VHH binders against RING finger and SPRY domain-containing protein 1 (RSPRY1). Designs and how they scored, part 17

Target 1, 184 residues: RING finger and SPRY domain-containing protein 1 (RSPRY1), of Homo sapiens (Human) (q96dx4r300to483)
Amino acid sequence: LFLKEGRQLTYEKVNLSSIRAMLNSNDVSEYLKISPHGLEARCDASSFESVRCTFCVDAGVWYYEVTVVTSGVMQIGWATRDSKFLNHEGYGIGDDEYSCAYDGCRQLIWYNARSKPHIHPCWKEGDTVGFLLDLNEKQMIFFLNGNQLPPEKQVFSSTVSGFFAAASFMSYQQCEFNFGAKPF
Below, E stands for the ipSAE of ESMFold2; O stands for the ipSAE of OpenDDE; V2 stands for 0.75 times the mean of E and O plus 0.25 times the DockQ between their complexes.

## First folded at step 8 (VHH; framework vhh_8emy_2)

Design n5 (from m3 with E101Y Y102E; at its last look DockQ between E and O 0.01; V2 from the best seeds 0.00; counts 0 for: pae E 13.8 > 2, placed apart)
Fold by OpenDDE, look of step 8:
Structure n5 (fold): chain B 184 residues (1-184), chain A 121 residues (1-121)
Amino acid sequence: as target 1 above (184 residues)
Amino acid sequence: QVQLQESGGGLVQPGSSLRLSCAASGFTFSNYAMHWVRQAPGKGPEWVSSISDSGDSTNYATSVKGRFSISRDNPSKTLYLQMNSLRPEDSAVYYCARVYYEGPSWAFDYRGQGTQVTVSS
């Protein structure tokens, strides 16, 4: 993470034991499997399945990580409640103006159904992808194993708050989420 | 088992140099970018420098650019910060970090205990 100079952080006041976010089993596509602890998702269907987490970000700077279990096509990032995930039509996070996603398989960033390449190599099994949402600076930053991409800002032309961690999965893809329950 | 341990801090005069070290363990060091951050009394944490996993890319805060140099030795799992031309305003506790975020729920500070740097006449 390449922090902005002069940034004031309040992380010392945070109790890491009070993690509240997990994958929302009530806000998930029909065929996406979520683990009992709510931190792992797997798609067993042929459709493009999506899920949002339980916590809505309205202010501040938030971060979570994903461990890549399978290295196929997934679109992982941030989405608002206005994002529409149409699993049967192949629409997921990043396919509307209210979401933005990192794709480590195809090496793309997705926003409003448009993609652009990023400079990260293809993700591998075991890799860690980081997702930073900075509502103060109105930017999203993606990381692969700690290596930072340029900030994404396009989504903030459509919305400035109310983001959830979210992910979309192609068939037989799986990843594990860390919302702070374990050290990043 | 992730551990970070900073060392090399001390009391020095303005214009002097220090070299900080950070010993990493408990993870594949060579797969992660690493960072230096500092915090002075009464001030919030300040980002200082970052280095890519391979060491082929570096970045610096404007306040330290040209004076500080970040480097790493992946085989020994060690991060370094060479600090030259030190100034009183550089006085702070210096931390190495793998992750450095804030938030009520999704906050994390993956850093060591820090090493004190004091620059004074």
Scores: ipSAE 0.009, ipTM 0.258, lowest interface PAE 9.3, mean pLDDT 86
Fold by ESMFold2, look of step 8:
Structure n5 (fold): chain B 184 residues (1-184), chain A 121 residues (1-121)
Amino acid sequence: as target 1 above (184 residues)
Amino acid sequence: QVQLQESGGGLVQPGSSLRLSCAASGFTFSNYAMHWVRQAPGKGPEWVSSISDSGDSTNYATSVKGRFSISRDNPSKTLYLQMNSLRPEDSAVYYCARVYYEGPSWAFDYRGQGTQVTVSS
């Protein structure tokens, strides 16, 4: 879901029927498996595997959701093109200054390879995790089953636009993305 | 020198309870979230439970929620896992873990020997 705000800060809901967001099979670390429809990923390797979606967010307010398929360690959030997938070095989303990630297994928010606890319970199979990027207010907001956390702003000290939805997966972890094709 | 020492495992029948302990030293225990992780023979590690640095927030894997209870005592630098209504599927080596920086990412620290829990009859 894309949200556009005018200079009067008016919220808009934008239908993306002509632009199809999915996981980018050409912007993925070596050992991550992406489903044929492009909305589900699974790690079958021992390394920490990463992916970005096909749509670059340069303006406005954006929201996507993830359904937790396995309840283990994943780091899901937002990354620019400058964020590097160094799967053999354990480098994933939230592990550099160009990305920020939510970890619902360990209850952590990751930025620049540093973590802090969050107050959400541990995610479980079937949970819906929400990811809001507000480029007007320069903030990221994470939701678990509709309950939001305080905004995260630290990544904006290093970059201000050009974000992709992105995720990193520990061995055998899997989730499914919803970029707006299904109702939220 | 970070040290983690698990204890309290054993062989029990299904439906039994066990209480695991983890003695920590070599770091400021109260500054870290702590975790339990288990590994059955021939399988990868499985996250079990986490507790915040202050102890006021806890989380559990779906497979153990309602049966297991994590707690900590920061003055004694000790982490606990109360395991009730044990099932054969809970059989594993249990490790306490700290998240640590392993640049450029963070990982669970499995420095202890673990404690074996075996549930069979």
Scores: ipSAE 0.000, ipTM 0.154, lowest interface PAE 13.8, mean pLDDT 76
ESMFold2 (binder alone), look of step 8: mean pLDDT 82; pTM 0.827

## First folded at step 10 (VHH; framework vhh_8emy_2)

Design o1 (from n2 with A109K; at its last look DockQ between E and O 0.03; V2 from the best seeds 0.00; counts 0 for: placed apart)
Fold by ESMFold2, look of step 10:
Structure o1 (fold): chain B 184 residues (1-184), chain A 123 residues (1-123)
Amino acid sequence: as target 1 above (184 residues)
Amino acid sequence: QVQLQESGGGLVQPGSSLRLSCAASGFTFSSYTMHWVRQAPGKGPEWVSSISDSGDSTNYATSVKGRFSISRDNPSKTLYLQMNSLRPEDSAVYYCARVEYDTYGPSWKFDYRGQGTQVTVSS
């Protein structure tokens, strides 16, 4: 499923993203638990566990949200299929040139295993984190409870399309995804 | 350079309390969010707690909520972790951390600046 130019998948005439968008149990590291409805994930391992969603975004503007269930270390954002997780070595989303991630516990944005600080406060349980991918403007925008950061463009030097929503979880961390089934 | 020195660990029985301290130097302590992270042998890091630069906002891992309390004293550049009702599952080396950025390597890692302090809870 593809987002039409200038519109998010959740606001198309027929919103197929809310019907089929979920975490991909076939594209997940070894120890991550995924809920039966495919929208919630929890790490119960000592390794850094990762997952991609089922939707490949190749054009237009797309948006999803995450509810913070636990306020510890998670890295949530966007990754292409070329992003490879090394969960026992501590590499996850944002640790290669094919992924970019927001970290609300440590107040960082991760790209290519390098980090930079962001100005949001540490996230809290119940917070809503927003993730916008604009393939027309070649930018990613992160929101905490509606407050946006400056656009991120770094990943577009290495890749230009084919992104999936993606996340990595430290031990005992948990969040819930909203790909559009619930209003934003 | 940034320096952090953890202390206050020990060998205790279940149900005991310990108070960990972290002495900070080489940076403006009052400008940084601080964290406690624990790590058992052969395991990855486990985030325990965070406290904002002013001390007004705190967060806790689910497993320690209600038992552990993070605090800081900015004039003395000291971070604390009060640990009550200790369980065998709390056994680990405890590190305090200021988050480093522009570092290369696996992102799950906190860059430990001290030797940590060992907490061992056994019956």
Scores: ipSAE 0.767, ipTM 0.886, lowest interface PAE 1.0, mean pLDDT 87
Fold by OpenDDE, look of step 10:
Structure o1 (fold): chain B 184 residues (1-184), chain A 123 residues (1-123)
Amino acid sequence: as target 1 above (184 residues)
Amino acid sequence: QVQLQESGGGLVQPGSSLRLSCAASGFTFSSYTMHWVRQAPGKGPEWVSSISDSGDSTNYATSVKGRFSISRDNPSKTLYLQMNSLRPEDSAVYYCARVEYDTYGPSWKFDYRGQGTQVTVSS
């Protein structure tokens, strides 16, 4: 079990806020509700609903954070345009070879419909999850309250660019995204 | 029986250096990715660094990147952590840990770790 650690973000990160990144209401599953300011999502259906952000990462190092509003099952991370969202079949972020997701509820990392355990404790309401994408090093790094996991590299065997911040939600789950609107 | 034994810890001043060692036995050392983790009093475990089975790939937590260096000697079954520019916040018990990979690809779970070695950085 890992307790909350201080925020230790020393990577050079690109702030998505400069390009007004937000959740894409035009690239979202049918029953996922997005807030008017485009930074919060809530699932009001029994289906597994997904969304991608508005900005595509083709190069460099990018970082965003999510605040956990509800502590149920969500799969949050990165997905390309080739990733398919099949909300009625239960397919979301991390369920194909073109996406990878962090699941703090079940303590899993998802890639290509396969899961592996991570050492973070279950996330709680109010927790902050960090998402780092480094296309130079071809790695994704997940953080919980500043505590870093080992890098994930599997997704880069299938794709090396064109990633969006993305998330999938089980019923009645909610989280808030920070693409740089607030200090990290 | 898998065994890991850490050594090299001690009390040092800020800015100083330490080199930790981990002696491995009871398994094919060269077939596993190895990790360093640390735990300070009152805090949970913190991942510090990892090195691939062959030693070709290394990774570091942001808090230690640029200051710590992980290495391994497969013939002697020894893992190392060179710690430079030590800070008070580096004070913790340091553990050597073995990771098991599952059949679903590169996945990590700390299956085994040693008793740890105490590192204290204080003026």
Scores: ipSAE 0.252, ipTM 0.672, lowest interface PAE 1.5, mean pLDDT 88
ESMFold2 (binder alone), look of step 10: mean pLDDT 80; pTM 0.802

Design o2 (from n2 with A109R; at its last look DockQ between E and O 0.04; V2 from the best seeds 0.00; counts 0 for: placed apart)
Fold by OpenDDE, look of step 10:
Structure o2 (fold): chain B 184 residues (1-184), chain A 123 residues (1-123)
Amino acid sequence: as target 1 above (184 residues)
Amino acid sequence: QVQLQESGGGLVQPGSSLRLSCAASGFTFSSYTMHWVRQAPGKGPEWVSSISDSGDSTNYATSVKGRFSISRDNPSKTLYLQMNSLRPEDSAVYYCARVEYDTYGPSWRFDYRGQGTQVTVSS
């Protein structure tokens, strides 16, 4: 269930909490701060900082949520190990062919350094963004407060497995991750 | 001039069915992926369904999957949405929308849509 009751989900979601997924302090750019519980990230630098989670998705359907703490530029979604995070050069999630990201500030979807607009309004503080990865159907689905966008499939032309939940942050941006610690 | 005109909406009881139609003109209908979107009062627009140019591929929002069916007739330039097992939460203005494609993929900010047709599901 999403934030609003009555919205029916037809996809089978896998809860990452059973595998204790969290942000990976060993797979993070230099100036991104991660909370002690590994579920919150904040960028205190002028560079575009990125992080991947600890769990690699190789099969099945997976889902996680992010709560928007600040409403600035962030690129949140999925990335493989082949995705390059070059914080000083402004490379983040969605800036190569091995990642795809949702941007609620600029109302864009990012893939291979290209962007396309989506119909969601700009995210606000307190909003919940949902991220569904379906490796069976080879699609990514993004949600804002339970509202679904059309599936993203472009990334699967470059890779079909080995995805991590991942996020990139502009300066002074912050968000909280829910991999299943709390009910969705 | 690109034109889209929706029809088929109305007031119905929960569990009932409706079939929406969209008449397209002013462009090569068979060359575009078409979409249905809906908007309820006080809420943002919600994507409902899409169908590829040839009709070979369809997608649905999780909230309507298994209940709604999108189809198209390219010769008559008409888009359809069969809505079964309607619920009160399906109440909204339904719009037919066209999306342009670029080298990256479809834009989800629709360049054209109709005036919409009202669907109200109430006991």
Scores: ipSAE 0.326, ipTM 0.713, lowest interface PAE 1.2, mean pLDDT 88
Fold by ESMFold2, look of step 10:
Structure o2 (fold): chain B 184 residues (1-184), chain A 123 residues (1-123)
Amino acid sequence: as target 1 above (184 residues)
Amino acid sequence: QVQLQESGGGLVQPGSSLRLSCAASGFTFSSYTMHWVRQAPGKGPEWVSSISDSGDSTNYATSVKGRFSISRDNPSKTLYLQMNSLRPEDSAVYYCARVEYDTYGPSWRFDYRGQGTQVTVSS
């Protein structure tokens, strides 16, 4: 069923500044550069680089956004702690049963190392990508500039632990996370 | 049988232009996002540009933005890369590629089927 209006779901708005929500410098692959304020990541290596944020979500409805800084291949979404991101072998977020990722460069959703197409256009620099996790209805919803895709549910059949925001980057790709400190 | 055949490369001077073509067959071309990826000797593959299945949206690596233009013609199943203001660092074998749907494997990949086309920019 099609929703004409994005962001119609109710979700919890929490000031994550006091919870220190940011990219986790201790939960990051070897060659990913993280900004001093913890909200930007950039890959300068030829390998596939991954990171999780510091905040674990195990109940309720949560939402974060990412600004596309470079429009190349990045995979962004949600992962549990059980995702190990085998970056040496080219595996990142969406390449195991514990994570699901949106890919706006290649127009793909990744789960369990398999891809399927989505209907959003290719993302562009400056675009805002939204990531909703509904732990009540067991679904993930991706948005591009407010436009919603159909829910993703496959990852919930394989996982029972909490989720972190997470991302994987090809060479020279960069994005900026907003966990709620800036208005959506 | 899926096939991608690249052409249009050559040896040129800095500042020159080239137009690469990629003839596709054996799959529904209009259903796939298509990509150009290049590989210089001794380096790993480098993503260059992508174009949506309809051709309505495009994106580019920072190093080529403003100089390269990707396009496609779905009726003729052909992908193009117009390369202007070529630099020595653009020298590489250029491949067109897709990502096969529902195929198990690392997401750090593009699916190549052709031999590529050599672009060499002499300083």
Scores: ipSAE 0.712, ipTM 0.874, lowest interface PAE 1.0, mean pLDDT 85
ESMFold2 (binder alone), look of step 10: mean pLDDT 80; pTM 0.810

Design o3 (from n2 with T62P; at its last look DockQ between E and O 0.01; V2 from the best seeds 0.00; counts 0 for: pae O 10.4 > 2, placed apart)
Fold by OpenDDE, look of step 10:
Structure o3 (fold): chain B 184 residues (1-184), chain A 123 residues (1-123)
Amino acid sequence: as target 1 above (184 residues)
Amino acid sequence: QVQLQESGGGLVQPGSSLRLSCAASGFTFSSYTMHWVRQAPGKGPEWVSSISDSGDSTNYAPSVKGRFSISRDNPSKTLYLQMNSLRPEDSAVYYCARVEYDTYGPSWAFDYRGQGTQVTVSS
């Protein structure tokens, strides 16, 4: 919801460091488990399971972080509502033109089912991955433990707004999301 | 056209103070909550502070609470950030930011920000 000039904001008194976003239990694949507080996801199935968060980014600059709990294959990043997650076919975030994902296990960036290598080492348990979405500059930036990768811009050829934080998980993979609950 | 221009940054020693300013134009400044955010090289952005449209409410990140003070002068359309007891970890580019969305997100969000002003705290 965009503001008009002079409009009062409902979050004017809100501490932005404690903004509450969470994984959307209503927008999750069949076998992905989400924690009660909505900040952790775990795949207990052999399928490639996916989830989007509750907040849609239509403009501006946004950032969130993920803590790697298990170091297996996960694809984490941004996806629109048009992204189709086909868990039984092994398709998740980054496997269509409406999403882009960071894969720290295989050291890849995924977009439209195509991958390219990145220079980050393989992520390890306890690592922090950062996700910056800048809709003004039409770029996504990924971080590993504070190390920045070059911006990703490909996804913006297909869509320019309506992004959700999203992730896809291989079997028995788990990660924790920080949508501002903890300082970045 | 919305414009935000930060100033007041510089190189200072730990324990010192700086006062940042942000000159706003192109919108009704007094109608918006304003924010300070910062970003260090290679790191994600960090929300620092916010102040309501009237200035009656202020918020701070835990990392700066007790040391930083946000204020505003609506007639001059200026936002301020008084930074005391500066630490090396406060080193970053500091941005003045406006939020255009009336919603809650995964982190701080802004639709407009300035070019930023560099703050470097080093002995």
Scores: ipSAE 0.008, ipTM 0.257, lowest interface PAE 10.4, mean pLDDT 86
Fold by ESMFold2, look of step 10:
Structure o3 (fold): chain B 184 residues (1-184), chain A 123 residues (1-123)
Amino acid sequence: as target 1 above (184 residues)
Amino acid sequence: QVQLQESGGGLVQPGSSLRLSCAASGFTFSSYTMHWVRQAPGKGPEWVSSISDSGDSTNYAPSVKGRFSISRDNPSKTLYLQMNSLRPEDSAVYYCARVEYDTYGPSWAFDYRGQGTQVTVSS
């Protein structure tokens, strides 16, 4: 999948790997471990560690996936540069008005440090989680193994563009990002 | 008001089993994903296990997978943790927890209301 620009009646998912997206070792909280290829992250600290990817999404429809390596608490989604990582205070992705996150362990969607339940089952090791950002319709859509949730729109009240793929990790949690190098 | 009361801990030998219980009141128990979290002295909290509101879906930390089993009984508003093959590293205070919906706060935090139950595994 590749970026398509402009408004269309039929949207195509875009492949973030075509723009060389990876986890940004320069935009990460203090203790998160990032793999050499930049696509896998693991927390071994007691704090809530966060990262943004290297690519800022300004227009169009974008999609990435995550493979659940450990099935514990992670919050994965989208954040702008204005989202702040407060690792020792327990604030991560979804804990401000500039980010929205899917939590597959606790069955929650996080926005502005508030949670709501979602209908997906708890994620398991090996599951594939999908993350769609539609800047034309101003919505975010989360998928578990291809099954989507209702769109999330709340974050667009605070910002309309400039999103990065982003994630936060509780102790001993790990996942692997696929920005399109592996077929979806 | 919301209450979560843990019980069933104790001092046991390595390899033993224990069953923890958590009695819930003051909220609609069947509407919440429930969790076990443990905290050893001088360490941060560690997520142990979660169970969906219906009980149909469960997750476990790698350190306990295959040894611990979470369950719930929604009519009695009770959460359980069966702990088998206990090891010294399982020693901690165990809390049952939820995340209260639509409530401002750091997402890392769980909503604890009980004193927890102490599990100590030693020779």
Scores: ipSAE 0.690, ipTM 0.861, lowest interface PAE 1.2, mean pLDDT 87
ESMFold2 (binder alone), look of step 10: mean pLDDT 81; pTM 0.816

Design o4 (from n2 with T62P A109K; at its last look DockQ between E and O 0.01; V2 from the best seeds 0.00; counts 0 for: pae O 10.7 > 2, placed apart)
Fold by ESMFold2, look of step 10:
Structure o4 (fold): chain B 184 residues (1-184), chain A 123 residues (1-123)
Amino acid sequence: as target 1 above (184 residues)
Amino acid sequence: QVQLQESGGGLVQPGSSLRLSCAASGFTFSSYTMHWVRQAPGKGPEWVSSISDSGDSTNYAPSVKGRFSISRDNPSKTLYLQMNSLRPEDSAVYYCARVEYDTYGPSWKFDYRGQGTQVTVSS
């Protein structure tokens, strides 16, 4: 229902012309370490740490990828500005009505602090996870190494603002984001 | 009802080995990916290792890879963690965990876990 290749090219051009798409060091929980290039995050604490990226997606179809550096518990997906970092209570992205996240270690999709299983195998180091946001059809689609899951739609029933790529990390977990600077 | 019972912990010296066991009941053990999670006092949980339902796929945290080995015996409904070359930083309560579906609450926790077994590594 969409032409991924065409949208990817348009997305990359926009990123180079107007903003630097990266993890936002000003929108991050206390103990998360962000690499100097802004594309890699690691939790170095015994805590659940969260971050949003620097750009807001409010129209169109957008896609980013993550490389799994460690294969443990991470929740990666999309969140609005209204999603709060309640990290000290153990809440992360997908634990409120303003965010939805893919968990490749526990094989779950998280929304509104509720989980449901997905059919992907547990992710492994080096795997590529894809994250599509279609604001025209109001759906989110998650991919593991190119294999997609059924669309997720519930988060759109409660949101009125744009979305950011976002992630939460259990202790010592790490991944690297690709917002389009590298080919998909 | 889901029941998980860990055993095999103890007080050991650095460089020692221990083998943890987790006896499972109240669910179809062979249908679930299983995890080991550890937690030191006053710290949050730390994922250690996972094993697929058939046992043919395993994952490890970087801090334990090469030293720990997860395995399972589906007929006996038992999960294992062989821990070699133990270090003081491995000291924690170790829990076996099953992922619960359609759960509510903070996503950081594992809802289905036993009471744990203490591992203490000290000189």
Scores: ipSAE 0.632, ipTM 0.837, lowest interface PAE 1.5, mean pLDDT 83
Fold by OpenDDE, look of step 10:
Structure o4 (fold): chain B 184 residues (1-184), chain A 123 residues (1-123)
Amino acid sequence: as target 1 above (184 residues)
Amino acid sequence: QVQLQESGGGLVQPGSSLRLSCAASGFTFSSYTMHWVRQAPGKGPEWVSSISDSGDSTNYAPSVKGRFSISRDNPSKTLYLQMNSLRPEDSAVYYCARVEYDTYGPSWKFDYRGQGTQVTVSS
């Protein structure tokens, strides 16, 4: 994976001015708090809160990372505009056929409200989760601290493009997103 | 259709050199900036190097700068990566990649890449 000329990966210290994508404050559930720089989200309610990023992936291969700030239940991955986030009903990313999510707390992969176990240990504070979306191969790949899981392909039976980085948060959970501001 | 095919990988000793090649077809090669990226087992992808369409501008990841050299031959539609002073941490599958359009996505993006060539550096 790469960026075009002028947008190469930066191995220098974080520069927020170079951020190309961020969490979308206009596409967020009621009680989710997003940081001013748009890279951190925190749920301040008992409801299951969700957010999508600002950039829609229609083609190619994309990657982003999340740093786990709290180790509780979160569902993080990819969702289309057709994904429905019903915070009062406990529905978030991975709970419909238009999204797929990694859950490091419960050690599950979520798709269409179905879960299956993965082999990663429970995530802990400070862990890094990686999210690879390959629309050419129609697969999603999740990483925990660099360790790769088998590709997820089931979501592509419902949709093949138009994905956003997205996350859902249980009560008082928090994570930080890296859309290229820091080296991967 | 766009096709990229990498070659030149192999198993080598630390400190040795390899030269990777990428054969491009199905598009106007000379009109695109080309890239090398790599991915080690169990790790996320890593951008390695890029070269402008004309070849007059090159960029490198800090981890390979001074050791790797990217070049291209537009008439033969071939991209190269000369890798010197190889280290175990350079072990990965190396991919040739192209970007069709510029976007402001969440992170790395390429629309076309080859099957990759395995580079293993081990004593």
Scores: ipSAE 0.009, ipTM 0.233, lowest interface PAE 10.7, mean pLDDT 86
ESMFold2 (binder alone), look of step 10: mean pLDDT 80; pTM 0.802

